# VHH binders against q8wuj3r1227to1361: the designs that were tried, part 19

Target 1, 135 residues: q8wuj3r1227to1361
Amino acid sequence: NDFAYIEVDGKKYPSSEDGIQVVVIDGNQGRVVSHTSFRNSILQGIPWQLFNYVATIPDNSIVLMASKGRYVSRGPWTRVLEKLGADRGLKLKEQMAFVGFKGSFRPIWVTLDTEDHKAKIFQVVPIPVVKKKKL
Key: E = the ipSAE of ESMFold2; O = the ipSAE of OpenDDE; V2 = 0.75 times the mean of E and O plus 0.25 times the DockQ between their complexes.

## First folded at step 16 (VHH; framework vhh_7ubx_2)

Design x2 (at its last look DockQ between E and O 0.51; V2 from the best seeds 0.00; counts 0 for: pae E 3.6 > 2)
Fold by ESMFold2, look of step 16:
Structure x2 (fold): chain B 135 residues (1-135), chain A 118 residues (1-118)
Amino acid sequence: as target 1 above (135 residues)
Amino acid sequence: QVQLVESGGGLVQPGGSLRLSCAASGFTFSSYDMTWVRQAPGKGPEWIAYIYDSGDTMRDDSTKGRFTISRDNAKNTLYLQMTSLKPEDTALYYCARGFSEWSPFDYRGPGTQVTVSS
């Protein structure tokens, strides 16, 4: 079996095709507001469908992403990860999982896990999402 | 009005080199990422290279190091240095404006033709 899913508060969001799956959570109330997938043919070309999708995500949103199968691990679509808080220049391996944020600051819980065989993140995110002071 | 104009294409023999240029106007060039894309007849677009506003580049192994993207912010110009050209590189090459906010590829030029023929 090829196991890839995103789970939020006990509900699983499966993916049926190779590529990237995305789940968006409202950072004020913690509710899932959308779930969609982007197959490899979209990621290999000009990824306008992905770019337009993320452009319409409301500010203060938690954005979860996970790979399924052999996904396209390079190209302009990966800039989306950086805009959602991933470190620039990180090499994506054959699997990835990501917890990101669309907003005016970068929460400390933003996390990218990438590995050749398995990528997994377990994360508890405080709601509402607010800017924290650091010492 | 945003304008991007490519130049430097032409006919070249296999193994040859070309440098493509993209002249930019109508926006603050230094504030935007930039990219090169190509499209061969009957095929979908293929991403070539991406350069950040900082001058850093996004790594891509698909060209096996044969193509190098660069920018000159003082001249508002984007470049693509192409070496060891192959017939499969024959395509229309165009530049596009990348991310500054959430408008990553909203403008592209008309392109310059590169033809690699023995």
Scores: ipSAE 0.264, ipTM 0.565, lowest interface PAE 3.6, mean pLDDT 80
Fold by OpenDDE, look of step 16:
Structure x2 (fold): chain B 135 residues (1-135), chain A 118 residues (1-118)
Amino acid sequence: as target 1 above (135 residues)
Amino acid sequence: QVQLVESGGGLVQPGGSLRLSCAASGFTFSSYDMTWVRQAPGKGPEWIAYIYDSGDTMRDDSTKGRFTISRDNAKNTLYLQMTSLKPEDTALYYCARGFSEWSPFDYRGPGTQVTVSS
């Protein structure tokens, strides 16, 4: 079985539960401000807990997500990914890794990796996060 | 004022079919995702199906093979076609407006009762 976890600045954020792991990073300071997980059972239903949690995330935050085990690939919860910069009409599979952003713009480094068996993202995000405008 | 009104529920025998409708008003229906949820006695609400403003759909695996969500934007109406109904499908079925700024749903109707019994 593939082992999935999030690591930030050498600190690992594993979870014992299958589902989605979330780590929030301050976009200005580059420090982890919170982390949590959401079980598949939560994602299968009306994911109020997920939405409530994301709602409390400050703007200008980098949001890391990774799936552990088999996760719920379809459901209303996926709209959170879109709000955090993922493309609309997501086709999630069995595994995912996501680097998103909560803010007023969509950074180019927002990335979603979805695989049947594994997903992995190596992402370097400049801190502070600055909105880039296309000339 | 946002309003959602479900209809089409009723008593049906196992194996039967029902088509639920949800009439929407008070908002630009075509601009919103919509969803069907249900709640059986003694159980929490269950997500059934989700349809994007784009028309793409998501469905829960437990009912995916039997239930189909669709929408008619011209009529401001959401539909749930249910087939091969089972007793465990007995529940109050709600139409709900989809994702709204960090909320999965923000409005729902009063629901329509579906009872599957021999």
Scores: ipSAE 0.344, ipTM 0.660, lowest interface PAE 1.4, mean pLDDT 86
ESMFold2 (binder alone), look of step 16: mean pLDDT 79; pTM 0.792

Design x3 (at its last look DockQ between E and O 0.61; V2 from the best seeds 0.00; counts 0 for: pae E 4.7 > 2, grease 24.4 > 24.2)
Fold by ESMFold2, look of step 16:
Structure x3 (fold): chain B 135 residues (1-135), chain A 118 residues (1-118)
Amino acid sequence: as target 1 above (135 residues)
Amino acid sequence: QVQLVESGGGLVQPGGSLRLSCAASGFTFSSYDMTWVRQAPGKGPEWIAYIYSGGDTMEDDSTKGRFTISRDNAKNTLYLQMTSLKPEDTALYYCARGFSEWSPFDYRGPGTQVTVSS
């Protein structure tokens, strides 16, 4: 029973450790460029490993995140979600899934789902990711 | 350059109170989130409270209701008001700069010791 994974264009990216999974997709071509996990011990305190990882993600990248098991659902690491487009102040529950974006604008498809039993997002993202002007 | 200097620690009896201060310089204090973290010898760091640049806060459940984070942007100073102190609160308390931009480097002060003992 595989309940914690991220899937991109039919390919699954599993995680075997409790914590947070991250998959990064290039927003110009839609190619997965990295898959990384952050276990709970990293998410406590000020998680500089996570901060540094996200800082090195290129602009115009789609960033997918999903919880595995019981994860650290509070603390400074959650600021990363807000910087990738999540609403501030949304309380994380026992499971979370997130589709975010690192760039100069917030696309309409940025989505956070967090629930006590399961969290799941299905999302189609247009490629290349472009800023839509207000008219 | 970025400097954070904590003060206000010391020895207190159980049930006592302390107010910690963190003086900031070398950056635009009002544009950054700030946080308090503590670390006892031989243990990993434990965050206590986080304050957004706009003033909203997050607090750890273990100290909820006893510790209050605040900031004074006019004085470039971060505060931690601690009440109902317990021996388990004994630790080195330091302030650290939070997010404002994608800044991967750890900027924290040297810390101030808080010891709670009879």
Scores: ipSAE 0.189, ipTM 0.521, lowest interface PAE 4.7, mean pLDDT 78
Fold by OpenDDE, look of step 16:
Structure x3 (fold): chain B 135 residues (1-135), chain A 118 residues (1-118)
Amino acid sequence: as target 1 above (135 residues)
Amino acid sequence: QVQLVESGGGLVQPGGSLRLSCAASGFTFSSYDMTWVRQAPGKGPEWIAYIYSGGDTMEDDSTKGRFTISRDNAKNTLYLQMTSLKPEDTALYYCARGFSEWSPFDYRGPGTQVTVSS
């Protein structure tokens, strides 16, 4: 079962093709502002489309990603996850789920789940997203 | 001015080896991730490998085990050691400066030609 989707506030965002699905949530209002997908073929090579898209995402956005089917587990596209709060040197497997953040800081709730066969994240993100400091 | 200059390319027989170099200048080399990419005629750019500023590497499966990316920060030089070369490795090889903002790389050199042929 390689069925994958992102659900936000009871609304499902299906992925039609194998690859990576992306859903963008406004960090202030908590509403979905955009969603798209990137096919595996796009993720191969130099995936400018992915990087260009992510670059246009407004700051203070929560970025959800999920893989459908088998995806390219290695490549420069994964570095976009680093920009969205993931650790460097990620070792992706066959499936992934990701909750990231585009902004000037790295929220503690940023998380990446990678599995050979299944990845799932169930997470509550406080809205509005604010920078927290350790005391 | 950021400048990257590749060298070490050439004609080699299948099974042969080449070592590519990329001389970097105009920026703090040690602070940047670096990448090797290639482009064969009629094909789009292909990612080969990148190396983080910290030295960790990631390589494409198609060249993994045959190609090795490394760097010498003291010499501001990026390397690609190629072994067991195949005709399908024929391409123009570029070194690229790593991540700037939301791009995979922001600068690349003019490339060095690698031709694998019997």
Scores: ipSAE 0.468, ipTM 0.743, lowest interface PAE 1.2, mean pLDDT 87
ESMFold2 (binder alone), look of step 16: mean pLDDT 81; pTM 0.806

Design x4 (at its last look DockQ between E and O 0.47; V2 from the best seeds 0.00; counts 0 for: pae E 6.2 > 2, framework grips)
Fold by ESMFold2, look of step 16:
Structure x4 (fold): chain B 135 residues (1-135), chain A 118 residues (1-118)
Amino acid sequence: as target 1 above (135 residues)
Amino acid sequence: QVQLVESGGGLVQPGGSLRLSCAASGFTFSSYDMHWVRQAPGKGPEWIAYIYSGGDTMRDDSTKGRFTISRDNAKNTLYLQMTSLKPEDTALYYCARGFSEWSPFDYRGPGTQVTVSS
């Protein structure tokens, strides 16, 4: 029921509180540089802590997010997903998993899975992350 | 220099209606998403409604359809139409400027009190 984690190269990053968990990976070297969570009280209202956290993430970073429990799936905090590459205006359901990117382009592997019962993403991301030419 | 000023609060009976207004100045109002937040005595702030910049989209209210957010960009004014008010809606209601694409800043007004008596 409240089962949620993020796994990067075999290492698991669990969360103990309802809300969202975030793992940041350096897109040049592929190392995890940050793991944090944002409980529902932060997601409700004006979520300055989350906005500021995302603003300080270095460019060329892979940003993983996963919901835990009964998270707040609506509200202004969801705009952070759009800044990290999610489609604008996307409606979140009761569970979500997200692979996003902070940088000047949107990689093709940016993915949001949101469903009422479960959300899961398995993704292999090329390192270093670079913009590909379109032909 | 950013200024948000709410009005339209007051004392109302359960089941009543109110329309809140938020006058904006000191920034390009039409470029920002806007929202309404409330804070009841002894509780933290609670988001209630959100509207996109420009004029062509609106998100659903989190208050089960009783509250409707709208904006008039020509008048730099944000609105919250509240209906079927309940005692649980008693709170100080604030308008706030949403997340900016160029800035992580958010601003809010001093709020207007809404009191729904028993």
Scores: ipSAE 0.036, ipTM 0.371, lowest interface PAE 6.2, mean pLDDT 76
Fold by OpenDDE, look of step 16:
Structure x4 (fold): chain B 135 residues (1-135), chain A 118 residues (1-118)
Amino acid sequence: as target 1 above (135 residues)
Amino acid sequence: QVQLVESGGGLVQPGGSLRLSCAASGFTFSSYDMHWVRQAPGKGPEWIAYIYSGGDTMRDDSTKGRFTISRDNAKNTLYLQMTSLKPEDTALYYCARGFSEWSPFDYRGPGTQVTVSS
């Protein structure tokens, strides 16, 4: 229903299915290394596919996620967002945009937008991704 | 050794109630999210609910109004209160330890059978 896509450096990654879209970016070189989608039906169950996919993502990867349509906002799959830098105890709604990071630290630019309207994130991430120390 | 043991299942008529328990041992129970899942004959496993280590809960919409997940950390026990049971709730019910290391679950019990039939 709602048109949703992820765009990285001018290249669009659209999806035809309702659910969650995922784009993985190499944190060192800044290039897209993979992209996929997870349908609502998959997210509604035990999300082994999602977790398996995320598990295979190399460390130091930027992980972009965007919902299309009315995605499933409940379920254990949401826990993966926490592993990618989202705050714990998330209350997801019907729309989601997420910029996460798979690594040994939580970058400050990790962002989750959960609204009942169209969620949009414009994010600039310095490449290579490096750990920032708080003073 | 991590161990989860479900109990409380049985045969119940439609509209009835059951309270499932899951006894946990071999790990710091209070530090983990816990889940209830079920598997009906001929169907894949279905997630029901989970409770955070901090106590907040998330439930599947299909059972949200009827099922309540809770925990007693002092007793290392997870609970599932089921009400208004329906035949379609017939399944083997498992408790599962929350996700770690990119797995939605890492341990589960052998399950307890719940049968809803008139």
Scores: ipSAE 0.540, ipTM 0.773, lowest interface PAE 0.8, mean pLDDT 88
ESMFold2 (binder alone), look of step 16: mean pLDDT 78; pTM 0.778

Design x5 (at its last look DockQ between E and O 0.54; V2 from the best seeds 0.00; counts 0 for: pae E 5.4 > 2)
Fold by OpenDDE, look of step 16:
Structure x5 (fold): chain B 135 residues (1-135), chain A 118 residues (1-118)
Amino acid sequence: as target 1 above (135 residues)
Amino acid sequence: QVQLVESGGGLVQPGGSLRLSCAASGFTFSSYDMTWVRQAPGKGPEWIAYIYSGGDTMRDDSTKGRFTISRDNAKNTLYLQMTSLKPEDTALYYCARGYSEWSPFDYRGPGTQVTVSS
């Protein structure tokens, strides 16, 4: 069994069901403000719940996502990753890990890992999150 | 006014093929991602495929080998080529305009009925 979880500052956020786990971190304080999960069955349909949830995420939030299980379906839900800083035209595989950002800019530390069998991200994000100019 | 009108649906035997069309008007078609979705009686809506404004596509695995999404920007038309149709493909098929900030779709047509039956 593949264990999927998100860990923030030593606290683990495990997922019990196959799908996508989401953890939201305040970009100013660096604390977790919310977390939830979306089952594959939801993601394979019309993922209104996911989009609605993301809409409630405050700007300047770091958004962590990790998949659990196999066959995380591609679909319209993946567009939310673009909203959170992922590249357009993303092709997901069976597993994914994502560090995104909701805001008016795309931080350079936004990253997506997609693998057939395993995905992992070890990410250090400066807090507070500030807009950086690309030189 | 944004308008999407699906066509091409009908009754077909298992193993048959259909080509759905979606005529778009009231917006710059080439600038938008487009999606095919369907809804069977008693079931929730499910996505089939979407195509980016740039032409890249994503398709659901359940229909990926049988269904192909394409677009003709010159004709403001979205297509869904369906092959090897199965009874479980019976549904109302919708054309939907692409992604908004908080929804995968902002407009859709009234749908075209596809019925696969022997």
Scores: ipSAE 0.243, ipTM 0.618, lowest interface PAE 2.1, mean pLDDT 86
Fold by ESMFold2, look of step 16:
Structure x5 (fold): chain B 135 residues (1-135), chain A 118 residues (1-118)
Amino acid sequence: as target 1 above (135 residues)
Amino acid sequence: QVQLVESGGGLVQPGGSLRLSCAASGFTFSSYDMTWVRQAPGKGPEWIAYIYSGGDTMRDDSTKGRFTISRDNAKNTLYLQMTSLKPEDTALYYCARGYSEWSPFDYRGPGTQVTVSS
């Protein structure tokens, strides 16, 4: 009974393999432009495939991630979360969900939920994504 | 131009200690995260420890605190202090350069062999 998915505007993006799944949304139009997953074998060593994938994501993109099963919760791959706005040094637990952003600023809706039994985020993101100045 | 050279491996008895070194050249060492990875025969690579350019660290829980990563930016050297060594720690140990900004991991050394046997 282990089920994991990412849902965007009512459409579900499931994963059938242990690891992480990633959905990329264009921050200008709010449309899903990419969906992929990274098995544990990719996460465990030096995760070239994951880093290269994130490097090619266009700026101003919303990046969603969710764990599936017993994922590799430590290691160099977790630096991707920090580069997408997560706090540095957080310890990932057995489950995670993440709403991040690739761009020159950190939106206030960037969030990470990680727990041993479940992780879930429900989030409404304003489109287009724009930088907010301090009032 | 970029080079990473590991040293300090060898044969040790169970319960022993080793300090591995990784000499770096050809790049601005202090600007990069660094990591240690090991690979035993017939197994895939396994991440052990990670150190940020600023000095903070992450460690894999499987070593239960027996391994400590550190760096000396003045000497362009990365270290792995290993204690309470066990036969299952036998592997080739590699250092690897992390990323700067969005660059992927792009260089690793040839590795140094650690063998833990009675």
Scores: ipSAE 0.085, ipTM 0.428, lowest interface PAE 5.4, mean pLDDT 79
ESMFold2 (binder alone), look of step 16: mean pLDDT 79; pTM 0.790

Design x6 (at its last look DockQ between E and O 0.42; V2 from the best seeds 0.00; counts 0 for: pae E 5.6 > 2)
Fold by OpenDDE, look of step 16:
Structure x6 (fold): chain B 135 residues (1-135), chain A 118 residues (1-118)
Amino acid sequence: as target 1 above (135 residues)
Amino acid sequence: QVQLVESGGGLVQPGGSLRLSCAASGFTFSSYDMTWVRQAPGKGPEWIAYIYSGGDTMRDDSTKGRFTISRDNAKNTLYLQMTSLKPEDTALYYCARDFSEWGPFDYRGPGTQVTVSS
């Protein structure tokens, strides 16, 4: 069985159930502000819980997601990925890893990795995210 | 005012087919994603299919092989073609506009009843 977890600053956020693990990082301070998980059964339907949760995420947050288990199918929950910077019309496979951003802009480091067997993202995110370099 | 009106429901025998329509008005239909959902008595709402403004679709696995979502932007109409209907497909079927705004359904119609029974 695949182990899925998110690690931030040496702290692991494992998921106990098949589904999606979510970790929210403050884009200014770089600290984890919340984490939760959504099981596949929720994601296969109308994921009100996910929508509500994401809606409560503060702007300028980095959102990490990782799947555990199989059969994370394409569904309406993928709309939250789009809202967090993912491309529209995503085709998810069995595994996914996602680095998103909730805010008024789409950072170039937003990325989604989808694989049948494994998905992994290793990425350095600049903090603070909101800090724009004036050209 | 945004308005959605479903039609095409009815009584059908198992194995039968129905084509649902959703007439949209009060907004630029072609600019919005649309979805079909259903709700059976005593059950929560179930997602069936999603179609992007660009025409790409998502479908629930339970009905994917039997149900097809499509749209005609020129007619401001959303469709759900249902085949091989089963009794468990009995439900009130709703079309809804873009529930991506952090809620299940911002705008939906009153629904059309589909009853599958021998």
Scores: ipSAE 0.360, ipTM 0.688, lowest interface PAE 1.7, mean pLDDT 86
Fold by ESMFold2, look of step 16:
Structure x6 (fold): chain B 135 residues (1-135), chain A 118 residues (1-118)
Amino acid sequence: as target 1 above (135 residues)
Amino acid sequence: QVQLVESGGGLVQPGGSLRLSCAASGFTFSSYDMTWVRQAPGKGPEWIAYIYSGGDTMRDDSTKGRFTISRDNAKNTLYLQMTSLKPEDTALYYCARDFSEWGPFDYRGPGTQVTVSS
């Protein structure tokens, strides 16, 4: 079985369709506020539904993503990862997992894992999410 | 007002080359990421390549380097160099602008036709 889910504080958010699963967490309180998936037909070409969804996510939000099955791993949709803190130029493989952030800064815990057979991240994120000052 | 105008398409034999241009006006071209997309009749749009405002590129590996995106910020122009063209490359090719903030691609040109036929 191709098995994919996102887990937040013990609660699992599975997906039943190939594509990308997204979970949004409020960075001030640490509460899950949204769970959405985007099937491959939406990711192909120019995926305005995904872009519009991310645009409406409140600032100071933690954004988790995970692939399910054989997803569309190239194309304009991957710009969403960069807007949420991923490094430019990283090449997605057949599986991906991502912990990102929508806000005015890039936290040190933003992480992307991508490989051909599996991708997995375990991460503890400090709440509330705050901008660190340089001294 | 924002405009994108493609040129450089035409009829070409298999194995030939074309350089497409996308002339931009009505915005600060150097501040925006840009992309090329193609669409054959009766097909959905197919992404080809992306170039960031800083010059780095991303492209679909399926073309195996036959298509190269570039930009000239001094001329407000985006380019697509196509080589080793095949009949399957026949399509309307258009450029599109990305927002510098959170949002969808918001502007595209009318496109330039590329036809590859013996």
Scores: ipSAE 0.053, ipTM 0.381, lowest interface PAE 5.6, mean pLDDT 78
ESMFold2 (binder alone), look of step 16: mean pLDDT 79; pTM 0.789

## First folded at step 18 (VHH; framework vhh_7ubx_2)

Design y1 (at its last look DockQ between E and O 0.58; V2 from the best seeds 0.00; counts 0 for: pae E 4.7 > 2, grease 26.2 > 24.2)
Fold by OpenDDE, look of step 18:
Structure y1 (fold): chain B 135 residues (1-135), chain A 118 residues (1-118)
Amino acid sequence: as target 1 above (135 residues)
Amino acid sequence: QVQLVESGGGLVQPGGSLRLSCAASGFTFSDYDMTWVRQAPGKGPEWIAYIYDSGDTMRDDSTKGRFTISRDNAKNTLYLQMTSLKPEDTALYYCARGFSEWSLFDYRGPGTQVTVSS
């Protein structure tokens, strides 16, 4: 039973519960700012916890998701993926690895291949350059 | 103002059918995704199905074989065709205006009661 997992900068973020694991990365500095998990039971029905959590994610964040176990492949929770950059009507199967983006940020270093059920991330992730103004 | 009004609920015997309607007003119905949810006593809300503005549908596996969601944009009406009803389908059924930016839906009606009993 191979499950998807998330690793950032050599640090693994395992989930103890079946469901969806979420890791949020600051798109400007490239560090993990939060991580959490949503059990299948939460994803079923009306997944307010997931939507509320995602709503609090700052813009310009990279949102990583991975499924553990038999996750809920269909349901209203998947609509949150559309807001994070997934195409409408995305079909999920047995396992999921997803890279999303909060806000209008859509980096080219990530592509989703729905046919192969793969999320492809380029080895080098560009960090946006923030212009510093002297106050 | 946005209004959603469900109808078509009632008492039905197991194996029976019902067609729920949701009349929408106060917004451009055709521009919005729509959702059916239900809540039984003592249980949390259950998602049934949603239909995109495009007409594409998503349905929960537990009911997808028996329930069908559809819409008539000309009539500003959302439908839920229910067949092969079971006692466990007894619940208050809500119509909801689908997916706002970071919520599942932003408006829902008062609901229509469906009771399946022999």
Scores: ipSAE 0.266, ipTM 0.621, lowest interface PAE 2.0, mean pLDDT 83
Fold by ESMFold2, look of step 18:
Structure y1 (fold): chain B 135 residues (1-135), chain A 118 residues (1-118)
Amino acid sequence: as target 1 above (135 residues)
Amino acid sequence: QVQLVESGGGLVQPGGSLRLSCAASGFTFSDYDMTWVRQAPGKGPEWIAYIYDSGDTMRDDSTKGRFTISRDNAKNTLYLQMTSLKPEDTALYYCARGFSEWSLFDYRGPGTQVTVSS
């Protein structure tokens, strides 16, 4: 009954275990460049695997995340969301979905949905991702 | 060179209290989040508490409010106040530097041993 998934341009990316799933999209061309899952045991401790993974993501990348099942919703791993554009001090609920960005600026489309029963984001992201001037 | 040095550990009776300190040098302490982590023998690391550069905190509820993280940026020092200690709290406690850039958590001190026993 767990319906957690990430879909990019019609292609679904599977989720294997309770925890979070991550899909990385190149912000220049809009192509998916990786898909990775992080199970709860990774999230509960020092999240070496998650931190190292995100550290190696190229700048100008769109980073999608979604929870599956009852995921670990607290701890140092959540700082990754803030680094990818989520608000500081966020409090995750039982489900989350996130569209983030690794780069030198925060696009307006960065968004987090977190709720106790379901979390869903439907988003169109302009490609290439570029810094926009305010008017 | 980044250095973190923990102190304040030791042998304490169940129900006792202990205050751990972490002296920081080699970086601008106030720019970084900080965290306390513990590791019991034969187990993986377990985070205890996390404090932002702003002073805001995240705390693992498994300690049921018995542990309080704090910082003094003027003294470049991180603290962990522990109360109502139990034998299950026996572990090596270390501080680690958190984010202000994509730094890995491999900047940590050697730790201070806390042993809770009769």
Scores: ipSAE 0.150, ipTM 0.461, lowest interface PAE 4.7, mean pLDDT 79
ESMFold2 (binder alone), look of step 18: mean pLDDT 80; pTM 0.799

